# VH-VL binders against Transcription elongation factor GreA (greA), part 11

Target 1, 156 residues: Transcription elongation factor GreA (greA), of Dehalococcoides mccartyi (q3z8e7)
Amino acid sequence: MVEKIPMTASGYKKLEDELSTLKVKRIDVIEEMRLAAMDKDMRENAPYHAAKEQRGQIEGRIKEIEHELKYADVSEYTDTNTSKVNMGSTVKLRDPKNGECCTYTLVSPKEIEPLKGKISASSPIGKAVFNRNKGEQIEIEVPSGTLQYIIEDISF

## First folded at step 20 (VH-VL)

Design o2 (from n1 with light chain R97L)
Fold by ESMFold2 at other seeds, fold request of step 21:
Structure o2 (fold): chain C 156 residues (1-156), chain A 119 residues (1-119), chain B 112 residues (1-112)
Amino acid sequence: as target 1 above (156 residues)
Amino acid sequence: QVQLVESGGGVVRPGRSLRLSCAASGFTFSNYAINWVRQAPGKGLEWVAYIWYDGSKKYYRDSVKGRFTISRDDSKNTLYLQMNSLRTEDTAVYYCAREWRIFHAFDIWGLGTTVTVSS
Amino acid sequence: DIVMTQSPLSLSVTPGEPASISCRSSQSLLYSNGYNYLYWYLQKPGHSPQLLIYLGSYEASGVPDRFSGSGSGTEYTLKISRVEAEDVGVYYCMQALQHPYTFGQGTKLEIK
């Protein structure tokens, strides 16, 4: 019953590469802090304080990536098997009040036909669903009120 | 084959009541807001009443507020307009029109039903 | 209430020539979500109204390419690039930004 983080093999590899880069940067920043701290007057040591801030950001990102890699559930398929809404995705939205669904496809500007379910990523629906996962709840504001939907399915 | 069909119009005297019906077919009725729009003989279009897709919001033009009641029965795919205390100025063809939740477009209109209020 | 003003109120056009109808609203119809809540309908003689243009500029299903809508805020235009006999009727703009929804007075299009 361990919670897993779905990702592609290429996504896993990218996180590994980022982690390696950050670990090198961490070493460099720690050395910068050490060298700056050799200055006797810490009151005017802007290089030390800048390096300290940078180290905090690097440490935070490293911990985040290590968590993601530890709980990764890697797919053997290509990146075309992403679970997130993107350009070209077709999303099925379920109204939790009555269980009824509506379907929208994210298209380029020249293909927009809202009443046929073809919308841009910049439309109210597109902004609400872009980069979201199956199962997420979204809200869309219109003059008649706020509409709530659950992303029921994502396909291409 | 998406369709709206109005019925219940007729000739009545001032002060009487009528109930209009709008029967929907070919689409999921409960996903749409519905409007009543009327047109007096030789005149333009006039919005009358609105009901939200879940029935929670209803709006009326001022001249019919307190006299007309819009309602929906989603189990029968039917919209109603109860018109009480009818006046001669209510004489018109009455249309129902479905409205999309996000786009607010009235893409499907009924054929209309005629209400004549005369003494 | 939002007042919708159409001009002209009647228009007589030679077949094949362009036509243009304007609609002005007393308030902006542009909502914070980016949509203009402005609609164009055609009522052909003896028929119920039909949707032509929604949200200011999108063409409804089955509407010929010669129809186009433009504008934003308080001023909107419906254009017909080449008028045909089937285009005869009364054209209405409508706002659906706030209740009560309101229509323009209508523009009657006739063939010369």
Scores: ipSAE 0.736, ipTM 0.858, lowest interface PAE 1.1, mean pLDDT 88
Fold by ESMFold2 at other seeds, look of step 20:
Structure o2 (fold): chain C 156 residues (1-156), chain A 119 residues (1-119), chain B 112 residues (1-112)
Amino acid sequence: as target 1 above (156 residues)
Amino acid sequence: QVQLVESGGGVVRPGRSLRLSCAASGFTFSNYAINWVRQAPGKGLEWVAYIWYDGSKKYYRDSVKGRFTISRDDSKNTLYLQMNSLRTEDTAVYYCAREWRIFHAFDIWGLGTTVTVSS
Amino acid sequence: DIVMTQSPLSLSVTPGEPASISCRSSQSLLYSNGYNYLYWYLQKPGHSPQLLIYLGSYEASGVPDRFSGSGSGTEYTLKISRVEAEDVGVYYCMQALQHPYTFGQGTKLEIK
């Protein structure tokens, strides 16, 4: 089994839409490069070099999305009779040393904002909490050391 | 709002001591590591000292080790830097910056306090 | 110590044009947890530093969308798609993988 990328149906659709948009942009950028190449002096063709750089960024993002879609695990996550952390869950983590809490929500790749508490299921925090129950102790390894937390609450 | 405010800077002669304070407000101080970063006049940024969120780990740049001591008082939401045996090369603006435990980002910096060490 | 090398060290740009700043580390900043511990800060004239990009590519709160970060391992890039007058200042990359934390030399961005 290869590593799957959990996501919601809406997250999958957003990636599909972005991929389609990028493929159209790629066509446009290639045309910009073609038009710029009609310049008599190619050595100092700033429009050509700008378009080439943009194409590189587009190609890189396309490949990334194609990988994510290929390994996507799209499940219909619902508010059912489950107590386990899933996609879309919000987890409250308590530090047993001082009782202080922090809160994270498992989101799709496009929505990731770690300092706002929005993380992927494949991030260090996401891997530690995914499919875990309220009350479980987890560990998160960071360069500064190993962090211990207790899952204090799970909500959607 | 979320703030860090440094104080305790001044003009001193070499060999003397100063104690810098960094007062935190608007956030749970005990959840964050805190750093001191300095900037000599006309120069770049230089990391100085670090204290972990629970105070269990402290690190210093080599040039200040043994002379500077970082500490925190979570009941007062205050970080300290005790600077002993000051040298002219310690002349700088000193900033405190909070650091996220998992992400290590310095997302909030103080305005800085100026330390001048001269004869 | 991890050495952080920025290029260029000075940059003069016409408003509306793109700008790109490179940062190279003497060893990989990719940690086993999957994060790149690389950060970009802007210090505007007369101000303290402010976070622009964290973990290599995530934009800090309030940072305009014309700023982007990319890279992994030992090579990182900060891009400004269209430079504005408010973007002047000194840009620093920093690693927070190992103590002592270290900064690049800084890149001074000016408007032509």
Scores: ipSAE 0.733, ipTM 0.851, lowest interface PAE 1.0, mean pLDDT 89
Fold by ESMFold2, fold request of step 21:
Structure o2 (fold): chain C 156 residues (1-156), chain A 119 residues (1-119), chain B 112 residues (1-112)
Amino acid sequence: as target 1 above (156 residues)
Amino acid sequence: QVQLVESGGGVVRPGRSLRLSCAASGFTFSNYAINWVRQAPGKGLEWVAYIWYDGSKKYYRDSVKGRFTISRDDSKNTLYLQMNSLRTEDTAVYYCAREWRIFHAFDIWGLGTTVTVSS
Amino acid sequence: DIVMTQSPLSLSVTPGEPASISCRSSQSLLYSNGYNYLYWYLQKPGHSPQLLIYLGSYEASGVPDRFSGSGSGTEYTLKISRVEAEDVGVYYCMQALQHPYTFGQGTKLEIK
């Protein structure tokens, strides 16, 4: 019914810290708006409109963070656990046939660059390694056939 | 620093043979499939031959099957194309290109070597 | 064999203006793993081909952001948001879904 938002413990703390900072900034911006609302006979009230826009951005981000913290599920994506592949992990894959390795990092969609080893969790490689442990064998299907790899190392 | 360098091109008469080489450096050669691609003068690109990263799979365009043999020597980081029974229509610049295993992209190409088959 | 058809075969573009090249395949290039095995290469005059776009939409290293690829299945497009003089050359689409790998006919881009 109420779906949880997976995140790491450090991610949760980071959001808490950002929230605290934004609440202080909100107070400052509200004061900036108050001061800018004073009568300015000779000019357009650009300072007021700028502060109002800044407040809108701050309030929006606060609402986002409060939602994320309310529905956070930290049990799935702890960043203090390096035994399993998760977002931000770098995995070293060994080909058992020849012992050669290749390395991939799980990144957000905006950072995807497959030829630089930056892949999404939803890519063929990402699906095969996500939530797996060092030493597990994985398979990746490509048109040229099925590729077998062993997870040699996981780092962050 | 990653590069491919072709050699072995030349001018030969029809029916003769040439062996092209492609020397690889700056990357782990055994992780990649390698392709030969050719381009006749004034024409488009034409795929010729393919060899899998472990050498277990080889493919050829129909017009060269039985005449051309692709091979690799991973200890020398070198790809070869043995071209027998050459025909005038084999006249082209020949490129080697590395292919990523999962992504199949040809991200590194050599400068090419010219093969001219003429009477 | 998968037939790759490019259009147009020739483009003449004023510098600073956009350009678009279409590539159609005789079969879907979308594989069950979610990748489109479609590639764009540029061959500048006197040079080897260079990779621009791979897997339909990813930009190769060093390729300017003004190049973009889109499409899925049997229809793909390469776009240049603002053509520059250095973009002259012949553009090829290629499929690497199945052997024999095949290229489109090429699209020659020139500056007006």
Scores: ipSAE 0.728, ipTM 0.854, lowest interface PAE 1.1, mean pLDDT 88
Fold by ESMFold2, fold request of step 21:
Order: C-alpha cells, then structure tokens, then sequence
Structure o2 (fold): chain C 156 residues (1-156), chain A 119 residues (1-119), chain B 112 residues (1-112)
C-alpha cells in the first residue's frame, strides 16, 4: 500500500517546473565539475569540490520532488478540455521536410517509455511541445543535429 | 515484421570491391538513421559508418574513410555500403542497424552478411 | 574518440544469482538536452546484437524486468537481478553521443 500526497494542480505544476529547472542546473554543474577536473591535483581543487557539493544539494532536491510527484494526488483538477499540449496529450509531429510523422504521449514519470512514444513533460520532446498549439513549429536538439517538426495533431 | 536484411557479402582478394545492401521492411525507413557495424571473427563490435535519415550527413570510422561509401535509397527502403580497396582487416560480419532520430537507440539489427578478404 | 571501458571482461554466474557490469567513458555522455547517450546490447551465441537498455536506464521492448541500467556522466552499470540460462552471451556498452560511435570491449557472461 502506497500513501498518496494531496496537492492542487497549481502545486503539482510548481513542482514540475522546479524539477525541470533543477535537472538543467544539474547538467550545468556536471559541466562545471568536468571543467574543474582538468586540473590534475583534485585534492586542492576548490572549484571542483564546490561544484560537487552543489550537485549533492541539487540531487537531493530532485529526489524529493520526484517522490512527491510520483505519489501526488491532484484529484480536484478536472479541466481536460484544452487545445494546448498538456499532461496526457498525444502529439503527432510532422517533419516538414519529408512529411513523415511520429507520435508521443506525455505521461507521468513512472510511465516513461521513450521508444514506445511515452515521454515526460521534462524530456527534450516534452519541453518542446508542452503548452503549445496545433500548427506550431518546434525544434529538438540532439547530438546528430537540430530536428524541426510541426505539431500536426493533439489528442487526449 | 520489422526487419533489416543484409546481403552482398562474399570472399574477395585484397584490393577488390564489394557492395553490401541492407533491405528494410515493416517500418518507415525515411524516419531513421542507419549504421553499419562489423565484427571480426572472435572479436567485439566495431562501428563502421552512419547515414542520417535524409542522407545529408555521413560519417565513417577512420580506417575505412575514403574507401567505403554509405548511401540510401528511400524509394527502395535500401541502404548500401560500397567497399573499395578492401583489406584483410576488413574481414568481418557486417550488420546494419536502424537508429532512432532523438533517442539514437539501435533497436533493430540485421542478421549480418559475411565479408572475407584473403589472398 | 570516446573510449568505452567495460569491467569485468568476463564473469561466471550461478543461475539465479545477480550480475553487474560496469562501463566507463573517457568523456561525459550527458548531452545538453538531458539525455545520457549510453546503450547496452546483448549478443547471444550465434546471434546478432539486441538492445537491452537505452539512454542509460530505459529498458527496451521485450527485455525482461530483471535487467536494469543506471549511471550518468562517465560511469554506467548494467545489472541482472537473477541470471537465467538465456542471459548467456557478450554484453556491450556503446556511446552514441558523437561519431565515431564506440563500443566497450564486451563482457562475456557464462553460467557456472
């Protein structure tokens, strides 16, 4: 048996936004650690140790938020009639260069399965489509290049 | 139902050429990057070549650069690897593998085709 | 080129017992978009490779739940909670952050 954590839709969104921000900050701190580690004597590397401590704080907060979101109960949020991409939306993305389509559904963290098209709002695709309208052009950055898509359809 | 099938392998002498084909079925070929990966007998996996989903980007491992050319024909759902100036070191089983555009995962591999370069 | 180093290179496991394989990269595999471009493949004897884990921690379709991946940056781990006879083969980590894509040396898993 798992006890749910009651919260409002606004509270849930606030936690999601903070989580997304922290995950970006984590990336920055990891890069700071990498750059600082270029000094061969890590015992005397104050910048490295400072970044390591900051990472510890960020990881701790991320873990706390992920737990709260995992067990959140937002039963009082009932507005499912929106034209914008939101949690639970299924988004059809069209590549304007060749007309080929791909489909993704925004799911909770526990349901993420990227190769099955189930992604989080904080994923690269999720960030690009969240709160956007049908017809908008989006970009997704990957190591192989920048991918451009048009939001073809939104369903729920 | 989703599959990749390699063909065109064989036994050749050093300095000769071969063209490998990789036929795709059961998925939209033009949505994926495709890779060639090889494995010498008793050895590990070695990446060989890559082509982007629209064909605009091609990459090769240094040891085959200038000798191998990767290409794709999306109208035939087929990938090619033209292998010129073959060396004994190119002896391997050659696999094609599809790569997801955003996730870069090689989730479907072919069964492989064997290339043997010997005197 | 990003060097991928696996350990151990060989292991023997009693059926039903856990196994763990490590993979270290010479550079961080974490990209600015938040994904770790690290992959685990299994090549069973006589077969082509198959995807087990992608982006460091996601399980591919059809892969048994006993497989899990973890790690970030330069250090990654593949775990098998209970080894079965069908798990025999060579396990490879791979990076797909930058070309040339590179594989680890492989870890041969055998049953004792």
Amino acid sequence: as target 1 above (156 residues)
Amino acid sequence: QVQLVESGGGVVRPGRSLRLSCAASGFTFSNYAINWVRQAPGKGLEWVAYIWYDGSKKYYRDSVKGRFTISRDDSKNTLYLQMNSLRTEDTAVYYCAREWRIFHAFDIWGLGTTVTVSS
Amino acid sequence: DIVMTQSPLSLSVTPGEPASISCRSSQSLLYSNGYNYLYWYLQKPGHSPQLLIYLGSYEASGVPDRFSGSGSGTEYTLKISRVEAEDVGVYYCMQALQHPYTFGQGTKLEIK
Scores: ipSAE 0.684, ipTM 0.840, lowest interface PAE 1.3, mean pLDDT 88

Design o2 (from n1 with light chain R97L)
Fold by ESMFold2, look of step 20:
Structure o2 (fold): chain C 156 residues (1-156), chain A 119 residues (1-119), chain B 112 residues (1-112)
Amino acid sequence: as target 1 above (156 residues)
Amino acid sequence: QVQLVESGGGVVRPGRSLRLSCAASGFTFSNYAINWVRQAPGKGLEWVAYIWYDGSKKYYRDSVKGRFTISRDDSKNTLYLQMNSLRTEDTAVYYCAREWRIFHAFDIWGLGTTVTVSS
Amino acid sequence: DIVMTQSPLSLSVTPGEPASISCRSSQSLLYSNGYNYLYWYLQKPGHSPQLLIYLGSYEASGVPDRFSGSGSGTEYTLKISRVEAEDVGVYYCMQALQHPYTFGQGTKLEIK
């Protein structure tokens, strides 16, 4: 059994759109390779080698997206206990030492931007908050030490 | 909007002291670790010192340990680097950089302040 | 100390062509929480360093899509898919897994 990949409906749609764009780019790069290969001297064919590298990157990303879409577990917030952190939740974390807050939203892999507060459920923050209630104290382990937060608010 | 501004650099003789300041604005200073990074003329970047967000942890590169002291005053949104017993090899542009507690990224750097140690 | 080794130390690139910079660390930068504590900075001539890539592969705000970071453990790569004139400068990798934080030697990128 293959582990499912949690994501929102909007995250799934974004992956589909990226896949479509990449498939178009792949067609263009294959044509670029074909045109460059018409030069008989492959030793000095920098355009061919550049296009070949680009194609490899595109094929790799396509394979990754196809895997993610195949094993996607698209969920809307449907847990009967709606007070718990889940996919799509926005969590306000309060530092009990200074009272300052930071906010994170659990998003699909395509939407991850940690410095903008968009993190995955499998990230250190995501693991610490997933399925937790408002008011719980959590710990996040990072190389510089253990960070303590209180879940001050959960929203969708 | 979000910025760090260094000051306090200058030209000094070996053995003397300088205090660098790094003034923060546009963000909650007490939520971040802060680092000093320096760059000698024509050379690469070199990490110098670190202070944790609550001031409880301080680290220094070996070549400055015992001579430099990092500190923060969160009421003034200001970081300091006290540099004692300066040597010619301390000559550099000194940058202040904020560090995220979880991600450890240096996403905001100051413009730098120049320290020249020469006879 | 974790030693960071960049390769190449200098690049001359024709505009529109790709560029690739490698960074090796003397020990793994992958922490048990799943993050790679590896960063890429660009210092343009006469300017302060600026963050390009953090945690090995995430692009900082405002960084063009042509920049990408990859790798894990001890080997990391910064790629520029099509170099532009504004990309000129010195590129540094850095680790933030352990103090002292350490930088690579820098890679100077110039336009041919």
Scores: ipSAE 0.729, ipTM 0.851, lowest interface PAE 1.0, mean pLDDT 89
Fold by ESMFold2 at other seeds, fold request of step 21:
Structure o2 (fold): chain C 156 residues (1-156), chain A 119 residues (1-119), chain B 112 residues (1-112)
Amino acid sequence: as target 1 above (156 residues)
Amino acid sequence: QVQLVESGGGVVRPGRSLRLSCAASGFTFSNYAINWVRQAPGKGLEWVAYIWYDGSKKYYRDSVKGRFTISRDDSKNTLYLQMNSLRTEDTAVYYCAREWRIFHAFDIWGLGTTVTVSS
Amino acid sequence: DIVMTQSPLSLSVTPGEPASISCRSSQSLLYSNGYNYLYWYLQKPGHSPQLLIYLGSYEASGVPDRFSGSGSGTEYTLKISRVEAEDVGVYYCMQALQHPYTFGQGTKLEIK
């Protein structure tokens, strides 16, 4: 079974844009390598070797993005999906002990910023809330202890 | 603006006491654990004390255990460090830093307050 | 206690060149929830520490894109792709997996 890579439509678009940029950059780096090889003095050619290393990194990233795009699972919004936490959902979590809330949005890997509330479905919070309904109690394990939250609201 | 401001530092003789305060603003104080971290002159960072978001868990480095007490008053958005039986080794700049409950990151630090313990 | 060991303890870097700092922990910092409880802080001269990298690899708000963190378990690396004059200061790794929280010894970065 081929493992799918969950992402939002925004995340998919960002990968497409990055791929396009990298393909252009690859052309530029290959030209830099060609020019460096033409201008070398026999003592060293550090520019050529630097460009060659950069090309290798670009080629690796291109292959990675092409794989991610090929196996992407871009979830779609529906009324049923709005009732449950899914990709692109924003969840409001209430601490039942003190009533304080925090908010997280499930995003694609390229958009992850945990301190800004943007998390993946595979993160500890994401695993705890994914496919759950408003009103459900969830548990998140962290080194400091087990945290209990109630899903207070779900939006897209 | 998210901010932490320490106060209460000063120059004292060994064996005396000081109480440090850390005033929080611009965020929901009761959602965060808070830490005290100190730095002796010319030295590295040293974690000192921790208090959980609800105050139910407190931890101290061994060298201050029994002498220092961390506490919080969420109604005043203020963290405290009561420092008793001070030693010359406690001389440092003391920072408070907020800690995220799930991510444990110290993303906001105060500017520090200086404690000098000398004869 | 988890011992945090940084290497090197001092760096002198030409502006525009890369820099790399490693941090090794005496125990794995990867918790069962999937997070690595490893953090990088920069203390610029005369300032309080600031968060650069959290959970091993995520960049804090306002951190330039030339900073990156990687690693898992017991081995972590902070990289600066092109050092600038504003990057001078002391870099600390920290673990927040278990108390007492512990810092590495610090790595002083200077411009040469």
Scores: ipSAE 0.752, ipTM 0.864, lowest interface PAE 1.1, mean pLDDT 88

